# VH-VL binders against Rho GTPase-activating protein 19 (ARHGAP19): the designs that were tried, part 32

Target 1, 207 residues: Rho GTPase-activating protein 19 (ARHGAP19), of Gallus gallus (Chicken) (q5f3g0r98to304)
Amino acid sequence: MSLKRKEKGVVFGSPLTEEGIAQVSQLIEYLHKNLRAEGLFRVPGNSIRQQILKDALNSGTDIDLDSGEFHSNDVATLLKMFLGELPEPLLTHKHFHAHLKIADLTLFDEKGNKTSTPDKERQIEALQLLFLILPAPNRSLLKLLLDLLYQTAKKQDKNKMSAHNLALMFAPHILWPRNVTANDLQENITKLNNGVTFMIKHSQKLF
Short names: E, the ipSAE of ESMFold2; O, the ipSAE of OpenDDE; V2, 0.75 times the mean of E and O plus 0.25 times the DockQ between their complexes.

## First folded at step 18 (VH-VL; framework fv_zagotenemab)

Design g4 (from j3 with heavy chain D56E; at its last look DockQ between E and O 0.83; V2 from the best seeds 0.81)
Fold by OpenDDE, look of step 18:
Structure g4 (fold): chain C 207 residues (1-207), chain A 118 residues (1-118), chain B 112 residues (1-112)
Amino acid sequence: as target 1 above (207 residues)
Amino acid sequence: EVQLVQSGAEVKKPGESLKISCKGSGYSFTSYWIEWVRQMPGKGLEWMGRIYPYDEDTKYEKNFKGQVTISADKSISTAYLQWSSLKASDTAMYYCARQEWDYYFDYWGQGTLVTVSS
Amino acid sequence: EIVLTQSPGTLSLSPGERATLSCRSSQSLLHSEGKTYLHWYQQKPGQAPRLLIYEVSNRFSGIPDRFSGSGSGTDFTLTISRLEPEDFAVYYCMQGTEYPLTFGGGTKVEIK
């Protein structure tokens, strides 16, 4: 269901609201129609066009994304920007350590032995539970985003964006704590990226 | 429960057209590829092609390209395999199967037997 | 295309015995992403194929532990540690590393 715009206001850099989700939803809907662009979400768009879009979204001005004025890379980059400008990551600061624990626990069997292959079912279950305790707006946007990334990855033969590549692009915005140094995350970067990769691949079973 | 249910057996003559179906249930139909596999009598498995119901993107094995058409109707979670003009050599069992990632087929239809004889 | 050769064509064994099936590829099945897309299917008479093993060594859901897969590069093996009466069937290997997707010729495991 497309969320209708209710109020005009600043969306970027503000806490996540239903209005914010409504504004972002139109970008997501557009991208669902334009998934074949090579390097989608990796290749930067045009900064001028992005600013035009950003201003329109913030002012509540109607945008015609199908006019041909904008490229898919503009819209994709703007979506990333929106997520990056949230006061906290989409998965919240509160649940960061939980995600790390999920990554670790899935590498062990029921007997506590390290396994070569993660238990997928256990990981899915853990994520399902974790997502249930997310704020409703966060969960809603997360579902929309992961659906988009799932479909993007399905077109990896054309756009060259695997689930892993997409995870690399989005993990800093949706999972990493704000104001953390690269050194602080260095040991966990691989786990976090793998976690987001898993979320993308299994997104259809997580909600 | 994930299921793929195929249409019933067909007996046709050379030159006739045919369209068989594969209906998916128990999962998001638009999130998985439907793969088609041929098995001639007493022979092995042959990959024919696939469709992604989300946008109806198709891929064919070279020997089947132009010989068959793969399509889908996502509104009823159904994929199709069709011939415009059947040959006796098209006599075979045809399977549909589901594929999500990593190119393995996790669930299969029960198969549709197609017999083409004069 | 990648050609998969299975051997033997027919394997005659008794219940309780160990079965070893081979699948050899014409080229390495190691994908650039670091995965090997070699899979095994079982087909019983009059039935559709069933997934047994995916990516060389992973048992699919519901598959008994008597089934195991191993191998790398161009040589792969499916092992049934102790044959049960229901295990007499045809087994196919399949590769998904390159298009077109291809199957082996199959190995028939029959009762001696």
Scores: ipSAE 0.851, ipTM 0.919, lowest interface PAE 0.6, mean pLDDT 93
Fold by ESMFold2, look of step 18:
Structure g4 (fold): chain C 207 residues (1-207), chain A 118 residues (1-118), chain B 112 residues (1-112)
Amino acid sequence: as target 1 above (207 residues)
Amino acid sequence: EVQLVQSGAEVKKPGESLKISCKGSGYSFTSYWIEWVRQMPGKGLEWMGRIYPYDEDTKYEKNFKGQVTISADKSISTAYLQWSSLKASDTAMYYCARQEWDYYFDYWGQGTLVTVSS
Amino acid sequence: EIVLTQSPGTLSLSPGERATLSCRSSQSLLHSEGKTYLHWYQQKPGQAPRLLIYEVSNRFSGIPDRFSGSGSGTDFTLTISRLEPEDFAVYYCMQGTEYPLTFGGGTKVEIK
């Protein structure tokens, strides 16, 4: 761990800092060792154990996640909760519409007409640039998160969680607009889920 | 630039052991499957098995299980195919290949020719 | 296990002609995820195979547009619209829908 441990403070519901990343990294490291749990990130954990973990992280109390006291679903649910409780989404409000536009980048046919085939090369390049201009804490945590989700999807034969399933579980926790309107919900959520799926599958090329 | 470089050709006698290598470069080695493929002289391609170097998750085709060992050393970005006791019928070209998603092999090693004869 | 049968075994043609290669599967290659994992590779003498087409019809990076793939279920086709001298090789289909991964027996495209 490269970050100093905070003696006291609030991690959940607070702006993302290097100290908060250090605390949350414990959850991510644990999950890397527990990728085979069926339904990981989809099946909820136990709310009492989750509250114990949340309180301990907020107080800076040492937790041995490898003690056997906690289930991987407890830790997975807590990670989602942390991301969703950030004052601003991990991918930021500022870039919400950029992500919608990136999802619309498609190839053109011989006649010059837009097709439905994604332009993977342009989407990768656009995401690389967008990630470079994120605040440093956001970029650092995003890399840790996407690495975790990539490896989770690689174990799909054991845990039953595809990249698409993971995107459904994580998109609402990392990307939302400042002003949610009724006409944004149905159409935009599909594009956002597809965009997060793409980020997971291509994460090895995005950083 | 993604590359898979395999160890050189081998000439062996029946009963000898052998370990051939496949070194990956230009990508995150631990995050891609390495697939092993046999091609007997003048014949087609046969999938032998695979390994995910991140956690050493390994899968074998049933006729190769127990006949070869697939392993990896992620610290040097290298996968291995190993025999404890070679047979003349092991004479073949052996390829490693990389697989990320959707079960297609996008990059292949140059192959290692193994000849087993007395 | 899924058996892939390629036909013809050998296809003798001249440069400029159209080549049509068949790959037939013993069972449907449609995966429960909704994708069909049927892929095509080219192997020239003394060389490793190279990927041409993935998931039935998607051309891999750098593959000329004269190569195209089609099909569904159990019946798949690789088409080379106008053969070039460098296209004379052996072509293999492969399925990834079910383990073990299996290849077809190959179709050799040679100069008549």
Scores: ipSAE 0.752, ipTM 0.870, lowest interface PAE 1.1, mean pLDDT 90
ESMFold2 (binder alone), look of step 18: mean pLDDT 93; pTM 0.945

Design g5 (from j3 with heavy chain T30R; at its last read DockQ between E and O 0.69; V2 from the best seeds 0.82)
Fold by ESMFold2, fold request of step 20:
Structure g5 (fold): chain C 207 residues (1-207), chain A 118 residues (1-118), chain B 112 residues (1-112)
Amino acid sequence: as target 1 above (207 residues)
Amino acid sequence: EVQLVQSGAEVKKPGESLKISCKGSGYSFRSYWIEWVRQMPGKGLEWMGRIYPYDDDTKYEKNFKGQVTISADKSISTAYLQWSSLKASDTAMYYCARQEWDYYFDYWGQGTLVTVSS
Amino acid sequence: EIVLTQSPGTLSLSPGERATLSCRSSQSLLHSEGKTYLHWYQQKPGQAPRLLIYEVSNRFSGIPDRFSGSGSGTDFTLTISRLEPEDFAVYYCMQGTEYPLTFGGGTKVEIK
């Protein structure tokens, strides 16, 4: 940052702080009360209403999300936008390859062939350790985010969003390599999506 | 360790009310379904219904709907099965079980025997 | 609703023998998500059921490898490769593909 004190724009596009988490947690709390919206996190919101919310969060202005002016899709899209606009991904550049390696911890069948079935105990243990090393603001927000996505997936019969569908929507917003190449993304996209799916489904054991 | 502990055996008369409990520990109680299963004497297992303690989302098997009430108090990690008016045919063992994903019950309570007779 | 039919009703075998338990469904248990939600539980006398096998063939944590599951569609099998005295119990299949969740009638395994 160029200023010693952050003024405008502190929440969006800025390094993650406790105040930024407090502001974004309002979005997360609202979404916990609105999990039944069909296509939540897949269906985009209205760009004008989103800009109003974005400006209010950046200025520290309190917003009445329950006023009826805003749709759950506005809030959901804004949450994804916030995560994707962080200077560094929520899961950090440093751990990108660790996440790929963890997602590759899968079981072997009786013939000794590697399967696509996660080695649940090994992946949970590895993620628990990796999350302990995250910067404290990142770990705090990640916990709130994964709980939200877990509870969203639990309402799949209403909102039509599986853990896998949510992983497809969120993986590019929380984990990307420092040097983004088309080949690097294509080669690893399945592992990244599977890793985020696993984090969502097992989030209650990761913290 | 994950544990589900149910309330003790009950001996009741027809027409009486009853509320039995299932307390979960060693896991995030609010984020797992609690499933209720009946086993009549000498018979198999019957699914009765479920609750998601996070938001009290509840589902009943059609023949139990209106016959029992499933509820939870997540602040004390406890789910309940309740009758407003017991019948002799309610004599059975009642189990609670935990379900996270993929519809299998990984941990079960020890059961609560309910006996309803004159 | 989906009916699960287990056979035989009773299986009398000696320790060390192979036990084969059948579970047949009134309709396919393949879910639209591509998973088959057929599970097996063991209930010993005076005890709560315990999970043995989930999703047809996956052994739950702590379950001995003498227990295995197989099958697809409507026909499923639980196999105990070498019966131990502690395997005296009733075994239930259960489906989770559609609500209401339903159990089979059970197979009682008796030690001869």
Scores: ipSAE 0.850, ipTM 0.916, lowest interface PAE 0.6, mean pLDDT 91
Fold by OpenDDE, fold request of step 20:
Structure g5 (fold): chain C 207 residues (1-207), chain A 118 residues (1-118), chain B 112 residues (1-112)
Amino acid sequence: as target 1 above (207 residues)
Amino acid sequence: EVQLVQSGAEVKKPGESLKISCKGSGYSFRSYWIEWVRQMPGKGLEWMGRIYPYDDDTKYEKNFKGQVTISADKSISTAYLQWSSLKASDTAMYYCARQEWDYYFDYWGQGTLVTVSS
Amino acid sequence: EIVLTQSPGTLSLSPGERATLSCRSSQSLLHSEGKTYLHWYQQKPGQAPRLLIYEVSNRFSGIPDRFSGSGSGTDFTLTISRLEPEDFAVYYCMQGTEYPLTFGGGTKVEIK
């Protein structure tokens, strides 16, 4: 369902709102039509064009993304920027530890001992529950984003962006606590990235 | 429950056209590849091609390219395999299967038997 | 294309016995992503194939633990530790490492 753009602008750096999501959704819709660009979400867009888009979104000005003026990398980078400028990661600070625990869910052997094999079913169930207790705007945007990233990964033969590559690009913005460095998360960084990879790959089952 | 249901058996003559169907249910149809596999009588499995309903991206095995057309209607969660002109050599069981990641087919249709004889 | 050769063509065994099926590829199935896309299917007479093992050694959901897969590079094995009556079928290996996707010729496990 295409969220109709409300005339109210989105403010980068402000808390996530339904109005903000409506504005950002147009970027997502555009990207769904333009997933073939090599290095999508990795290759930076043009800073000038990004600023134009950002200003338009902030002011609530109507943007024609299909005019040819903008490149997919511009839009992709802007979306990533928007997520990065949220006061909290998309999954919020509150649930950070829960995500770490979900990542550690593994199968048990016949003796009841924990194995190193991830329990995908339990992880999916846990994520489903966790997403239900997210703020409504966060959940809504997460659903849109994960679907987009899912479809992007499906085109990895063309755009060279696997689910894992995409997770590397987005995990700092949607899962990492704010005001932490990669060094601070060094022991968990792989787990977190894998968690986002998992969310992307299984996105069609999580909502 | 994930299911792929294929259309019924077909008996045709050489030169006739045919379109068989594969309907998916219990999952997001647009987000999974539909794979087509041929199995001639008493023979093994042969990959024919695939379609991604999300954007109708298609791939064919070289021997089937131009010989068949793979299509989909995501509005009704259905994929199609069609021939413009059947040959006797097209007599086979045709399976559709679902693929999401890592190129394994996790769910299969029941198959459609196509018999082409004069 | 990658050619998968399965052996033996036919394996005659009794219930309770161990079955070992081989699948050899004409080239390495290790993908650049670090995964090996070798999968095993079971097909019973008059039925569609069923996924058993994916990526060499992972059992698909609902598959009994008597089924196991192993191997690397170009040599792969499907093992049925103890054959059950319902296990008598044709088994196919398949590779997804390179297009076109290809199947082995199959191994028929039949009752001795």
Scores: ipSAE 0.903, ipTM 0.938, lowest interface PAE 0.5, mean pLDDT 94
ESMFold2, look of step 18: ipSAE 0.822; ipTM 0.905
ESMFold2 (binder alone), look of step 18: mean pLDDT 93; pTM 0.944
OpenDDE, look of step 18: ipSAE 0.878; ipTM 0.927
ESMFold2, fold request of step 20: ipSAE 0.826, 0.837; ipTM 0.904, 0.911
ESMFold2 (binder alone), fold request of step 20: mean pLDDT 93, 93, 93; pTM 0.946, 0.945, 0.947
OpenDDE, fold request of step 20: ipSAE 0.897, 0.902; ipTM 0.935, 0.937
ESMFold2, last read: ipSAE 0.821, 0.828, 0.827; ipTM 0.905, 0.906, 0.905
ESMFold2 (binder alone), last read: mean pLDDT 93, 93, 93; pTM 0.946, 0.945, 0.946
OpenDDE, last read: ipSAE 0.901, 0.898, 0.901; ipTM 0.940, 0.937, 0.940

## First folded at step 19 (VH-VL; framework fv_zagotenemab)

Design f1 (from g3 with heavy chain D56E; at its last look DockQ between E and O 0.70; V2 from the best seeds 0.77)
Fold by ESMFold2, look of step 19:
Structure f1 (fold): chain C 207 residues (1-207), chain A 118 residues (1-118), chain B 112 residues (1-112)
Amino acid sequence: as target 1 above (207 residues)
Amino acid sequence: EVQLVQSGAEVKKPGESLKISCKGSGYSFTSYWIEWVRQMPGKGLEWMGRIYPYDEDTKYEKNFKGQVTISADKSISTAYLQWSSLKASDTAMYYCARQEWDYYFDYWGQGTLVTVSS
Amino acid sequence: EIVLTQSPGTLSLSPGERATLSCRSSQSLLHSEGKTYLHWYQQKPGQAPRLLIYEVSNRFSGIPDRFSGSGSGTDFTLTISRLEPEDFAVYYCMQGTHYPLTFGGGTKVEIK
């Protein structure tokens, strides 16, 4: 029988805290300085370097990301891994279906038929509401993440990552249903991707 | 509310330097492109170039490249258009405009009239 | 460089009439991402331009529904269904699909 203890600096796989966000923010700050990497967030990094970095974050060990030891793809992959390993998605299980409905709010044409064009005003208003009722740590990290993805998409000419490409990479890591199955993803993947694309492009108005 | 406020009208002689400004407010200045547009007297609109203040990424239309300098100081939310040596043909109204996505200009400055004559 | 040719150069019309403004591009404005970056601006005398329509047919916030845009590929139209006195101005199309960004020459809508 062992004495149950709390490990200092355990970040991955645990609920969000402000301390955990502060540690993960080092990754986000580094990535803001490295937005020009081709395929950022799509091209995987080196698994050995990623494990070193993951262990450092979990232990609270300082590591110099600017040392040259790590590639930006290592850091980018680790950020996605952190988000996907959260016990609950960043956007929460509670709001999964709300996000699907919001992504489906589109304009109607002159004949009264529904189009594929987002209804920007309605989607922004709905997302502002959902973001206001997120737990404070989730809202804080979401703002940091969407700011990063916004700036990544602004460098699309260099890194080849559009807002849509970024949404494809991030949607499964930040939003999934309570009982995740392949059918849930297949049935809703287009709406989820469109919703995350919209969040990235309009992040300046969501907070 | 979003505003772009440009510096006042200028009357200059050929060969003089000039730097005009465009100050953004009511939004995150560094996260939007600032576009510069020339309108010569009685003529249409011409795109000159743009800057992304976050990292100062700049792009120029080919005929303005080397003729003007586009810059920004993000600490004071201000973009600049600058000539080292004005020509009479630089006489025009100069607009700044904001662009977020999809290359449309949603907010415009009031314009700066530059008159170059001897 | 993409040339946008607007026609007519001048429309002389009365309030209440329908205005139809054409913008023709020297190349297709359909971007490889599937969007068409063709936009319309209005410039009243002594004023800066203002955005009316973005991406062919989307009205910008606060633009009256008498303004509509249509078209695809190389051929685009701005329509004002019933001219109001405040609509007498110069109208420009602009494209962002191809670098560099270019404007059309403008169509002046004036009182007949």
Scores: ipSAE 0.759, ipTM 0.877, lowest interface PAE 1.0, mean pLDDT 90
Fold by OpenDDE, look of step 19:
Structure f1 (fold): chain C 207 residues (1-207), chain A 118 residues (1-118), chain B 112 residues (1-112)
Amino acid sequence: as target 1 above (207 residues)
Amino acid sequence: EVQLVQSGAEVKKPGESLKISCKGSGYSFTSYWIEWVRQMPGKGLEWMGRIYPYDEDTKYEKNFKGQVTISADKSISTAYLQWSSLKASDTAMYYCARQEWDYYFDYWGQGTLVTVSS
Amino acid sequence: EIVLTQSPGTLSLSPGERATLSCRSSQSLLHSEGKTYLHWYQQKPGQAPRLLIYEVSNRFSGIPDRFSGSGSGTDFTLTISRLEPEDFAVYYCMQGTHYPLTFGGGTKVEIK
């Protein structure tokens, strides 16, 4: 049960706080109950409804997401928006190069030889260590998010959102450095997407 | 350690009902599919169906649809396979197995032998 | 449904010999995502199956390197480079590319 904190403050576009996490947790909880929508996190919601919801979250107003006023696409899009408006990606700027390095290391065996089969266990271990040094709020939200994306991907037969598709949608928000263009990251885009795909698929073992 | 522990052997008569169990431990039970596989005496493996304990989503092989019911109680990390009316032809070993991604079964229960005879 | 045909039905060999097991599918097992979901299991008498190889050629954790898998499309092979006494068992291939999930008929590797 996500602790609903009633502290009034701007949530979107602000540094990540416990209050912010509490507000976002409401969205995540709602989405856990609504994972079957086709194109969840891909199909945009209604901009007017999203703005209403955003304003309510920013003001700390109580929201009833189960009232029928909002659709899953509204809530899903708003969650992405929240992540995108953080001052830095959820995985922070500090660890960006570490993630790139982890991706590279998985291509080598224990002896340092290039292998065609990535060592999943080694990658998991590396990510576990990396996540331990994340700020506590970031780690907490990351766990919630990856769990949601994991469950979303489990319903890919219905919602048509595989772990890879979800990674494409979220990698720019949670992993890419701010103030960079896709062109700037062109050589690393595939690596980053695969990394996020891996995080989603193995999320249940990373924390 | 990941484990699937199944209920004990069953001896039944035709027409009787039966519910066997598969308990998972050592992992997040709601995050993996539980698969059921039948093996008739001296025969190969047959996929019966599966359940996702998170929301109890189920899928059946066409020959087993309507013949058995797959269910789960996530509060006790247990999946079930049940018959309303057993037949002699239901005599077999029944396995549960875990599946996360890519449709391979990485951990198996020890099996439950079901014998149906008059 | 996809039919998996395993051959031979029985393979009689001595310890130390090489075992080659075939699994042929009625249709291509290449998934739209670019993966091939063909897997191999070992079952010893009185025991549950255990996973050996997943996705054609990947050894599962704890599986000795004498086990290897290869193939593509519709033809797949499990190879045991040098048979150990504990390797005498029934081996099953399974496909997960198409529903329903299906198993091969199995190959029994027995001691000569």
Scores: ipSAE 0.843, ipTM 0.914, lowest interface PAE 0.6, mean pLDDT 93
ESMFold2 (binder alone), look of step 19: mean pLDDT 93; pTM 0.940

